VH-VL binders against Probable DNA replication complex GINS protein PSF1 (gins1). Designs and how they scored, part 33

Target 1, 191 residues: Probable DNA replication complex GINS protein PSF1 (gins1), of Dictyostelium discoideum (Social amoeba) (q54hr6)
Amino acid sequence: MFTKTAIELIKELRGTDSIPHYNDTSIKATIDEMIALYEDLIKTITEHKEQKKEPFYLQHAITFHNSINRDKRCILAYLNERLNRIKEYRWSSGQSLLPDQLKERLSQNEIQFFSEYDKILTEYNSKVGLDLTIDPQPPKELYIEVRVIKELGEVVLNSGCTVNLNLNTTHFLKRSDITNLVKNGSLEHII
Below, E stands for the ipSAE of ESMFold2; O stands for the ipSAE of OpenDDE; V2 stands for 0.75 times the mean of E and O plus 0.25 times the DockQ between their complexes.

## First folded at step 15 (VH-VL; framework fv_namilumab)

Design v4 (from u1 with heavy chain V100I; at its last look DockQ between E and O 0.42; V2 from the best seeds 0.72)
Fold by ESMFold2, look of step 15:
Structure v4 (fold): chain C 191 residues (1-191), chain A 123 residues (1-123), chain B 107 residues (1-107)
Amino acid sequence: as target 1 above (191 residues)
Amino acid sequence: QVQLVQSGAEVKKPGASVKVSCKAFGYTFTGYYMHWVRQAPGQGLEWVGWIYPNSGGTKYAQKFQGRVTMTRDTSISTAYMELSRLRSDDTAVYYCARQIDSYRNSGFYFDYWGQGTMVTVSS
Amino acid sequence: DIQMTQSPSSVSASVGDRVTIACRASQSIGNYLNWYQQRPGKAPQLLIYAASSLQSGVPSRFSGSGSGTDFTLTINSLQPEDFATYYCQQYYSYPWTFGGGTKLEIK
C-alpha cells in the first residue's frame, strides 16, 4: 500500500525514548513515492481528460492525492518530532555541546538547528543574567561534621528538615545550612 | 528482566584470535548500543568500542582499529567481539555493556553489564 | 583523546565517614560524565550520570557535582558495601575514557 515507508518513519520514533539516526534513506524513498504518485496522477488526468469527472476516475484521483498528502504529513511529523527532541535535549542537558555519538545521529541541518537554538537560548540567558536550563534545585553541597557548642535545640534547616542540635552532640550537615551557626560560634566544624 | 550473558573464559597464545559472545535477554536487542569494555588484571577500565545492532554499525577506539571486529546476530540477540593478533597485554576481562540514553536527559551510560569474559594471552 | 585524572588513587575510611573523590578532564566535557562503582570480582555499576544525576536505585548518600573539567563524587555516611573502586568516565568525545580509579578501603 501507499505510504508504508512514511508510516515506518513515524513508528521508528515512537519505538524509542532516544533520538535515533536520521533516516535519510526512508525520507528519500518517501519523496520518490510522492513524485511517482504525482506523475501517475498527472498522466491519468492528461490521458483521460474527458473522463476526469467520472465517479470512478475522480475516486482514484482523490486516492492518489490523499496518499501524497499522507506521505507529506508523515515526513513533516517525523522531522518536527526530531526537532522537538533536539530542543528538549538542549533544555534537559543544559549543555551547548553535543556529544560525538548524538552528533553523528543528526543530519547536517539538524546540527545547524541545534547550534542556532543554542545561540538563541544562550543570548536570552545572558540578557536575563541567569541560565534557564540550570536545575532549579539547590546545588549539591559538601557536608561537614560539626559539634554543638551552644544549646540550640530544635532547628529547622533551609531544606525544611528539622534537626535537634543539643549541646556537645555531633552532626553531619550541609555546610550551606549551618554556615552562620559556625561563624557565630554555636557550632564547631570538626576537621 | 534485562540480562547480558557472556561466553566462557579463553586462553590463547600470542598471534591468535579470540571471539567473545554476549547474549541479550529481556529487551529489544536492536534498539540499544552494545559496548565492549576491558579491564586488565589489577587495572582500570578501557573502552574498546560499540556496535549498534539494528544497523550493524560500529565504532572502535583507535588503539584497537584494525584488530577488533564487532558483529551481531539479531536472530539470537547476540553481540560478538573478535580481537585478532593477540598480545600478552590484551590479557583482560572483557565486558559487554548496554548503553541507555534519552533525549529527556543528557545521560549516555551503561545500565547493564555482562558478567565478564577472562581472556588470557600467554606463551 | 580526553584524559580523565582521578585523585586520590586510594582512600582509607571508616563506616560513617564522608569521602570525596575528584575527577579532572583534560578538556571541557560539559556535564557528560558518569561515575561507576566496581566491587571486587564484579562488573561496574552506574551511580551517577550527567555529572550529578543519581541513577535509580542508588542510595541518596551518593552525590556528584561539577561541570567542564572538574568533578567530584561524594559519599556521605559510608556503609560497608561502599568499599569498592570508583571510576569516572566521559562520553563527550570518542574514544570514551575512564579515570584511573579510586580504591576506597576500610580502615
Scores: ipSAE 0.778, ipTM 0.923, lowest interface PAE 0.6, mean pLDDT 86
Fold by OpenDDE, look of step 15:
Structure v4 (fold): chain C 191 residues (1-191), chain A 123 residues (1-123), chain B 107 residues (1-107)
Amino acid sequence: as target 1 above (191 residues)
Amino acid sequence: QVQLVQSGAEVKKPGASVKVSCKAFGYTFTGYYMHWVRQAPGQGLEWVGWIYPNSGGTKYAQKFQGRVTMTRDTSISTAYMELSRLRSDDTAVYYCARQIDSYRNSGFYFDYWGQGTMVTVSS
Amino acid sequence: DIQMTQSPSSVSASVGDRVTIACRASQSIGNYLNWYQQRPGKAPQLLIYAASSLQSGVPSRFSGSGSGTDFTLTINSLQPEDFATYYCQQYYSYPWTFGGGTKLEIK
């Protein structure tokens, strides 16, 4: 009966593994519904008091009130989920930059949120001297011992250092330089 | 199995229009951006634009703005690219490509491509 | 528009060789870069996304590195099927743009 638009808003978001376009239309429609329901609520309460109507009128008031609250919860859930996905994107991408295709899907408030979240994360990384987006677990050391699982030969690392990564050799390298090589299975971390 | 099947080769005269189709199989058509990329003979790749089938929203490269129209028919999972006022430098193989994006993986890339449609513009 | 410059435009190599292809962006694009392989008469095929992530099904001899403006595709121990044209592609800003391509030929 009520809150159909708000429910569809949440379903739309849950149906995708991306960040879809901010649905301002459905949000506004839901707010308009809430306003209308509130007016009906006030009318119902007023009429009940003035005419001493039976308790059925109070049941209608309760229905309107519950519907308004449901709409509110749906909107907040939608917004919260979107922000969570934006945060997750910042962590997964490791980037302070938003690509245009994603930026165009976000509201201005969400873009600002991303910017502020990025600043917080960047500042924290600087304080601890580590990029936490590379390895979510706190490293015990900056350098780790690794074994070459796949022959790579001479490789220039991000630090600019050149290293010979020959099959079955072991190396003590900076974690930040070899994260991708470990991820793609070229190197194995020696525990 | 995901597959994109494009329409056959076209030969057009300058000033004419061409409409290329791309039919999608093996996935939910409306859930993925469909891009168009062209390649002139012996040349590199050039991005034309994208359409989002669910909404019908489009984004075109400025170079093609006013000449290109991307549409879709969701009932048959088919995307269309129409290019008007054709000229000789429009001669190219036109590809449709499905785009993947995820907030957990943060990559926007083309994972499946059509076989390409050769469009030849000659007087 | 962001210009993508690949180097070299062509390279000759032998089976078993190590090959590196460079891609430079005219401005910083973070890690918003993909690498594609195109064989003659075929559509491009994804190799690497997000600068360094290997696409599922792609051999591990392929690897990508770099961030900001400078990127590298490395093929370790070339196989016969690797002789093709390779393209980098940025998706940071519109329009999405490709590098000029690097043709890998057999020596």
Scores: ipSAE 0.853, ipTM 0.960, lowest interface PAE 0.5, mean pLDDT 92
ESMFold2 (binder alone), look of step 15: mean pLDDT 92; pTM 0.937

Design v5 (from u1 with heavy chain S106A, light chain S28D A50K; at its last read DockQ between E and O 0.44; V2 from the best seeds 0.74)
Fold by ESMFold2, last read:
Structure v5 (fold): chain C 191 residues (1-191), chain A 123 residues (1-123), chain B 107 residues (1-107)
Amino acid sequence: as target 1 above (191 residues)
Amino acid sequence: QVQLVQSGAEVKKPGASVKVSCKAFGYTFTGYYMHWVRQAPGQGLEWVGWIYPNSGGTKYAQKFQGRVTMTRDTSISTAYMELSRLRSDDTAVYYCARQVDSYRNAGFYFDYWGQGTMVTVSS
Amino acid sequence: DIQMTQSPSSVSASVGDRVTIACRASQDIGNYLNWYQQRPGKAPQLLIYKASSLQSGVPSRFSGSGSGTDFTLTINSLQPEDFATYYCQQYYSYPWTFGGGTKLEIK
């Protein structure tokens, strides 16, 4: 009956720890149901407002109204939960990149949302990192002195901070952030 | 107790087709991508493609486009890979593998593999 | 297509040694890299996902590192059961591709 498709959207999402394919077909079917219910409601009220018993038409109107609102709430819950999962993915991946398979599962608007969320989060992390540069305590993590052998320019470290690694410059950096750069020969450990 | 059980070894002549099955146990078959990966004798791993059993949607590596067909029967939790116009260089062990992924840890990987099906194409 | 170049192609080492296997992607793949172990006659098994995250049940002597194009699998204290071939695999872009493999032989 009414709202079956909308409820199944929610069940699809709750049954997985993944982000399933955006169910455009079921969303459109649910919206079409809402429109049809609204049109039938208006038609029924208009055609019978002066002729039939008020309790019958009031009950009909309440039933249709409640069905429309349930469909609306289901769609909004579905879309909002998907956006929450996209946000959590940005945190858990740590990447500004979406793999092809995940991109295929998202709507265009959802892909754009990820891009905009990424920009906001990257900007926030940059500002917080800059403000933390005045810590009076010596760092407790192992730091090593390195020389830049290959021009790298601006590099985002695992900590979220950005450093400028220009050729032949020296830096005092956290070892865990640059282990791969030393291993691949981009940086030289100064002993 | 997740398990993937594949059909037995096949010997085929060049130009023939082969259809390998992969029966899934212990999980909701329609909720996970199923991949096919092959390994020629003494060689590395090569991705063939995937099927998403819920929709039946597929993705194939371009190398196999036009020769491979992946299907499934959700009533018996079984995925199939059919490879046509076989050549001697299609001789390989063919694995099915279940993909898991999670927005919580951002991992996309194969957690369970079938035992493999040897397909030999006599040259 | 993203090519995954793996080195060395083989290595012989003794129990207790530290072994390092390198994997290089032909383009930036972020951290979208897995490591698999394949023992002779068996299907591959996941060791590490997302470049550095250890799969449940994998011994802590295995570790992964890297991001972008250069990745490393390290076995800190080699055990006899680690005799196998190791593959890196990217999942950023289709087609999903594997490295050529590194065969680890224990003396």
Scores: ipSAE 0.800, ipTM 0.931, lowest interface PAE 0.6, mean pLDDT 87
Fold by OpenDDE, last read:
Structure v5 (fold): chain C 191 residues (1-191), chain A 123 residues (1-123), chain B 107 residues (1-107)
Amino acid sequence: as target 1 above (191 residues)
Amino acid sequence: QVQLVQSGAEVKKPGASVKVSCKAFGYTFTGYYMHWVRQAPGQGLEWVGWIYPNSGGTKYAQKFQGRVTMTRDTSISTAYMELSRLRSDDTAVYYCARQVDSYRNAGFYFDYWGQGTMVTVSS
Amino acid sequence: DIQMTQSPSSVSASVGDRVTIACRASQDIGNYLNWYQQRPGKAPQLLIYKASSLQSGVPSRFSGSGSGTDFTLTINSLQPEDFATYYCQQYYSYPWTFGGGTKLEIK
């Protein structure tokens, strides 16, 4: 049966919550199948042009045409899903850096895609003065007043600033520096 | 539940080779990288390398290139680490560890470890 | 290779104390850092991944912070079971490397 490789390609990707190795072999095999199907289709049509309306040849043409299109759709779906995961990774990581292990799993085009996507996101963040990877929702203010509800003592924030976060003290801090502390319940936002 | 069970302790002479096994339970063996990390007595942790069981692909630390071979038997969900040309400084507890990574959280970490296999190299 | 330097190498503390352990990378590794706890005679166990994400099942008294080159593991209100050795680990580049470890001992 046709499109077996393409189907397996999709299944492989769907079966993991990671970004697996780019499967160039299966992509190439699928493309080769598409080419073979197309060549066969054209040959059949050409050699049997007088019988083109016969059910046998019509069915043959339909089957081959549909198989080619199915392969194409599978490849495009695979590529699109991988790119979506790469985008999601950029958002989730909040980093412009790719770990070596991930890089070796991506195609060169995907690495380039990541780089370009990173630039766009970085530029946008800079333009709006926010890091959207930290705060997926637009904040009302860049600095917020927070109360320490868990004793943390002297803490060096991501910005490099040192602050004494003693229990029940109030501080006016940059949102990006304290997002995790608020999330883990160490700080509470004073509204 | 996920569990990694390693083979028993080994005593080897210098120049010999050792093969440690790590059998995986409770998850799809082929879907996760298996790493090997060793720890010399009283020392810290040292990354040896990983194998991806589905493809058999491997990555070794340069320090072990040419001496280490990681393999797997998917039929029994078992990973193997073989270290050859053993020397005294190879004496360590060797751990297998499952790596998890997700595009959703962008974390790569070892969530489950084997119990460790002590390999002693002595004359 | 990326060198991971932990400080201090050892620290003595009492139950109920707050302890901070530092980990410094020789180069920018973003947030690609994990923290592990190893009790004597046991395999390491994951505490924190991606610098600040708490692993499921790990007590909330553990927290991680930092990005780039400087990272911190904080244990708020030490419990008896927390006396162990702690390791940071980077996975930004090969080879994956661990810090030298910080042994937390009872005072």
Scores: ipSAE 0.882, ipTM 0.965, lowest interface PAE 0.4, mean pLDDT 93
ESMFold2, look of step 15: ipSAE 0.787; ipTM 0.929
ESMFold2 (binder alone), look of step 15: mean pLDDT 93; pTM 0.941
OpenDDE, look of step 15: ipSAE 0.862; ipTM 0.963
ESMFold2, look of step 16: ipSAE 0.786; ipTM 0.927
ESMFold2 (binder alone), look of step 16: mean pLDDT 93; pTM 0.940
OpenDDE, look of step 16: ipSAE 0.868; ipTM 0.964
ESMFold2, look of step 18: ipSAE 0.793; ipTM 0.929
ESMFold2 (binder alone), look of step 18: mean pLDDT 93; pTM 0.940
OpenDDE, look of step 18: ipSAE 0.868; ipTM 0.964
ESMFold2, fold request of step 19: ipSAE 0.786, 0.777, 0.796; ipTM 0.925, 0.921, 0.930
ESMFold2 (binder alone), fold request of step 19: mean pLDDT 93, 93, 93; pTM 0.937, 0.938, 0.938
OpenDDE, fold request of step 19: ipSAE 0.879, 0.877, 0.873; ipTM 0.966, 0.966, 0.965
ESMFold2, last read: ipSAE 0.794, 0.763; ipTM 0.926, 0.918
ESMFold2 (binder alone), last read: mean pLDDT 93, 93, 93; pTM 0.936, 0.938, 0.935
OpenDDE, last read: ipSAE 0.875, 0.879; ipTM 0.965, 0.965

Design v6 (from u1 with light chain S53Y; at its last look DockQ between E and O 0.33; V2 from the best seeds 0.69)
Fold by ESMFold2, look of step 15:
Structure v6 (fold): chain C 191 residues (1-191), chain A 123 residues (1-123), chain B 107 residues (1-107)
Amino acid sequence: as target 1 above (191 residues)
Amino acid sequence: QVQLVQSGAEVKKPGASVKVSCKAFGYTFTGYYMHWVRQAPGQGLEWVGWIYPNSGGTKYAQKFQGRVTMTRDTSISTAYMELSRLRSDDTAVYYCARQVDSYRNSGFYFDYWGQGTMVTVSS
Amino acid sequence: DIQMTQSPSSVSASVGDRVTIACRASQSIGNYLNWYQQRPGKAPQLLIYAASYLQSGVPSRFSGSGSGTDFTLTINSLQPEDFATYYCQQYYSYPWTFGGGTKLEIK
């Protein structure tokens, strides 16, 4: 369970319908773990070249590689979801400005992203003579609440993060990650 | 059910300090900003500041900087506001209020309020 | 600080009347404005957020409009329970500020 810090990043987002403070500390910690794992992997491969066919060598390398990739995917999923929420906020607010409290929760790059997104949307609205956000209809929720109908245990999502889907528990998960599980009856959408 | 229960009324002399508590029930205390808003008798509402219980981070209106301290105890889901160097114009009802916000509806507002705590400052 | 000016400071009306309350910000706040209702001896309750969105459980006779610096709260077909004090509040910039209030009284 090399990726505990990365999993907690995703849990932070799942636990709220807001945009929480940018978790710079946990992102840096996860990146530091990835670097340490990469250095250990390289050292192991370099020092055990003469034992290339041994199952232990291959399993060690595969395990570290998969852990590094999972951490990377979790960080990217965290960052992408935050950007999606920032975009949805621009639509729901209809405003080119961020209130002080929201602005202080964002990273500098995220503030810049909002500004560029606003510029694009404002230019498009001006050209068509419409404000596309006059009837503020934010994008439909990307996450849905589901109840586990069939015991699934630990499941690796398409994003690369791992989730515990125990029988009769409820979860707030991205629809794209679980569409097949809802379709096959393993999860039930809670309305 | 979400509920905010505040400590009882206080009578203080000028120059003293007061500490008002706000105990949260029925929700995850660390997941929501907690604000303090006061109202002098017969007057309007005045924002004092907020605490975010998860981090303990605070923001205060400049008028109260140096006199107000907001803290919390996450083990008992309780927020506190302490106001020092009291003067007669600090006489007011002090409310705690939970903030809700969502990227889906762009609202930042107080959905639940405590019952209020009357603080009277007089000689 | 952003000053929020409410007008009128009080209004006297009858059940069934249409009442409009104005709120002006000292600078543009977009639509970052809430309306609260406060009955005597009670804490405020949210009516409207983001200038025009009706909070769940609030009667449809309440509506809000405006953007930038000028905002209105409208009560269509006034009911006996609507006699209270109404506050606008901006959340664009710190410190968050309230209007002075509008007291709605029965004739």
Scores: ipSAE 0.766, ipTM 0.919, lowest interface PAE 0.6, mean pLDDT 86
Fold by OpenDDE, look of step 15:
Structure v6 (fold): chain C 191 residues (1-191), chain A 123 residues (1-123), chain B 107 residues (1-107)
Amino acid sequence: as target 1 above (191 residues)
Amino acid sequence: QVQLVQSGAEVKKPGASVKVSCKAFGYTFTGYYMHWVRQAPGQGLEWVGWIYPNSGGTKYAQKFQGRVTMTRDTSISTAYMELSRLRSDDTAVYYCARQVDSYRNSGFYFDYWGQGTMVTVSS
Amino acid sequence: DIQMTQSPSSVSASVGDRVTIACRASQSIGNYLNWYQQRPGKAPQLLIYAASYLQSGVPSRFSGSGSGTDFTLTINSLQPEDFATYYCQQYYSYPWTFGGGTKLEIK
C-alpha cells in the first residue's frame, strides 16, 4: 500500500526519546510519492470523463486522493513533533546554545526556528525579570520552605548568606536563591 | 543489565594497525551512540570519536582523521575501532562508552563504559 | 578546540573533609559539562551531567555547580572510596574534550 515511507518516518521519531537526524531522504521520497499519486489521480479522472468508464475508476481516484492526504498528514505530524521537541529542549536545557551534536541533527530551518524561539523566550524572561526555564511558575511568595534531598553541606547563596544544607533538613529560604537547587533536585519544595 | 565488553590487550609495532571490539549487552545496540575514548598511561582522557550503530554514521576527532575507522555489526551488537599507522604515542587504554541523550534533558553523557583495551605500540 | 582546565591537579584530604574541584572552559559552554570519577585500574564513571544533575546511584555527597566557563564539583564528607581521579568533560563543541584531571589523595 501507499504511505509506507511516511509511516516509517513517524515510527522512527516515536521510537526515540531524542531528536534524531532530520530525515530529508524520507521526506523527499514521500513528496515524490505524493506527486506521482496526484498524476495518477488526474489521469484517472480524465480517463473516466473522456471514456465514461465504470464507477470503479472513481474509487481509484478516491484512493489516490486519500493516500496523498495521508502522506501530507504524516509529514506535518513529523515536522510538528520535531519542533515540539526542539522547544522542549530549549526549556529543559535553559540554554541559548545548541551543542554541535544536536545542531548536526537539525535542518537549517529547525536551527533558525530554535534561534527565533530562543530570542522570544530570552526577551520575555528579561521583560518579566525572571528565568522561566528555572521556575516556570509565577512566584507567589518571596520565601519558601524546602527540604534537602541531596547533601550539599555549607552553601553560600547569591544573597551572600551562608546556609548548611544537610540531608533531610528543612529550611525557609528566599526563592530566588534556591530556584536552581530545586530544579536540579537538590531541594524539594514543601507544600 | 547494560554491559560493554571489549577485546583483549594488543601489542603492535609502529606502522601496524589495531582493531578493538566492543560488544554491547542488555540494551538496544542501535539506539545509542557508541563513543571511543583513550587514555595514555598516567595521562588524561582523550575523545576519539563516535559511531551511530543504526545508520553507521561516524564522527572523528580531527587528530585521528584518516587513521581511525569506526564500524559496527548490528547482528552481534558489536562496535569496532580500527587505528592504522600506529606510533608510540598511540599507546593507551582504549574505552568504548555508551552515550545517552534526551530532548527532555540537555545532558549528553557516558553512562556505561567498557573495561578498556590496552594497546601497546613498541618497536 | 575548547580547552578544559582543572584545578588543582592534585589535592590531599582526609575522610570527612569537604573537597572542591574547579573546571574552567576556554569559552562559554553553557551547562554542557559532565563530571567523571576514575578509580585506579578502572574505567571512568559518570557522577554529574549537565553541570549540576546527579546521576542515578551516585551518592548525594557529590554535587555540581556552574555555567558558562566556570564549574565546580563538590564532595561533602569525603569517604574512603572517593579517593580517585576526577575529570570534567564538555560536549558543547567538537571535539569533545576533557580536563586534565584532579587526583584526590588521602592525607
Scores: ipSAE 0.851, ipTM 0.961, lowest interface PAE 0.5, mean pLDDT 92
ESMFold2 (binder alone), look of step 15: mean pLDDT 93; pTM 0.943

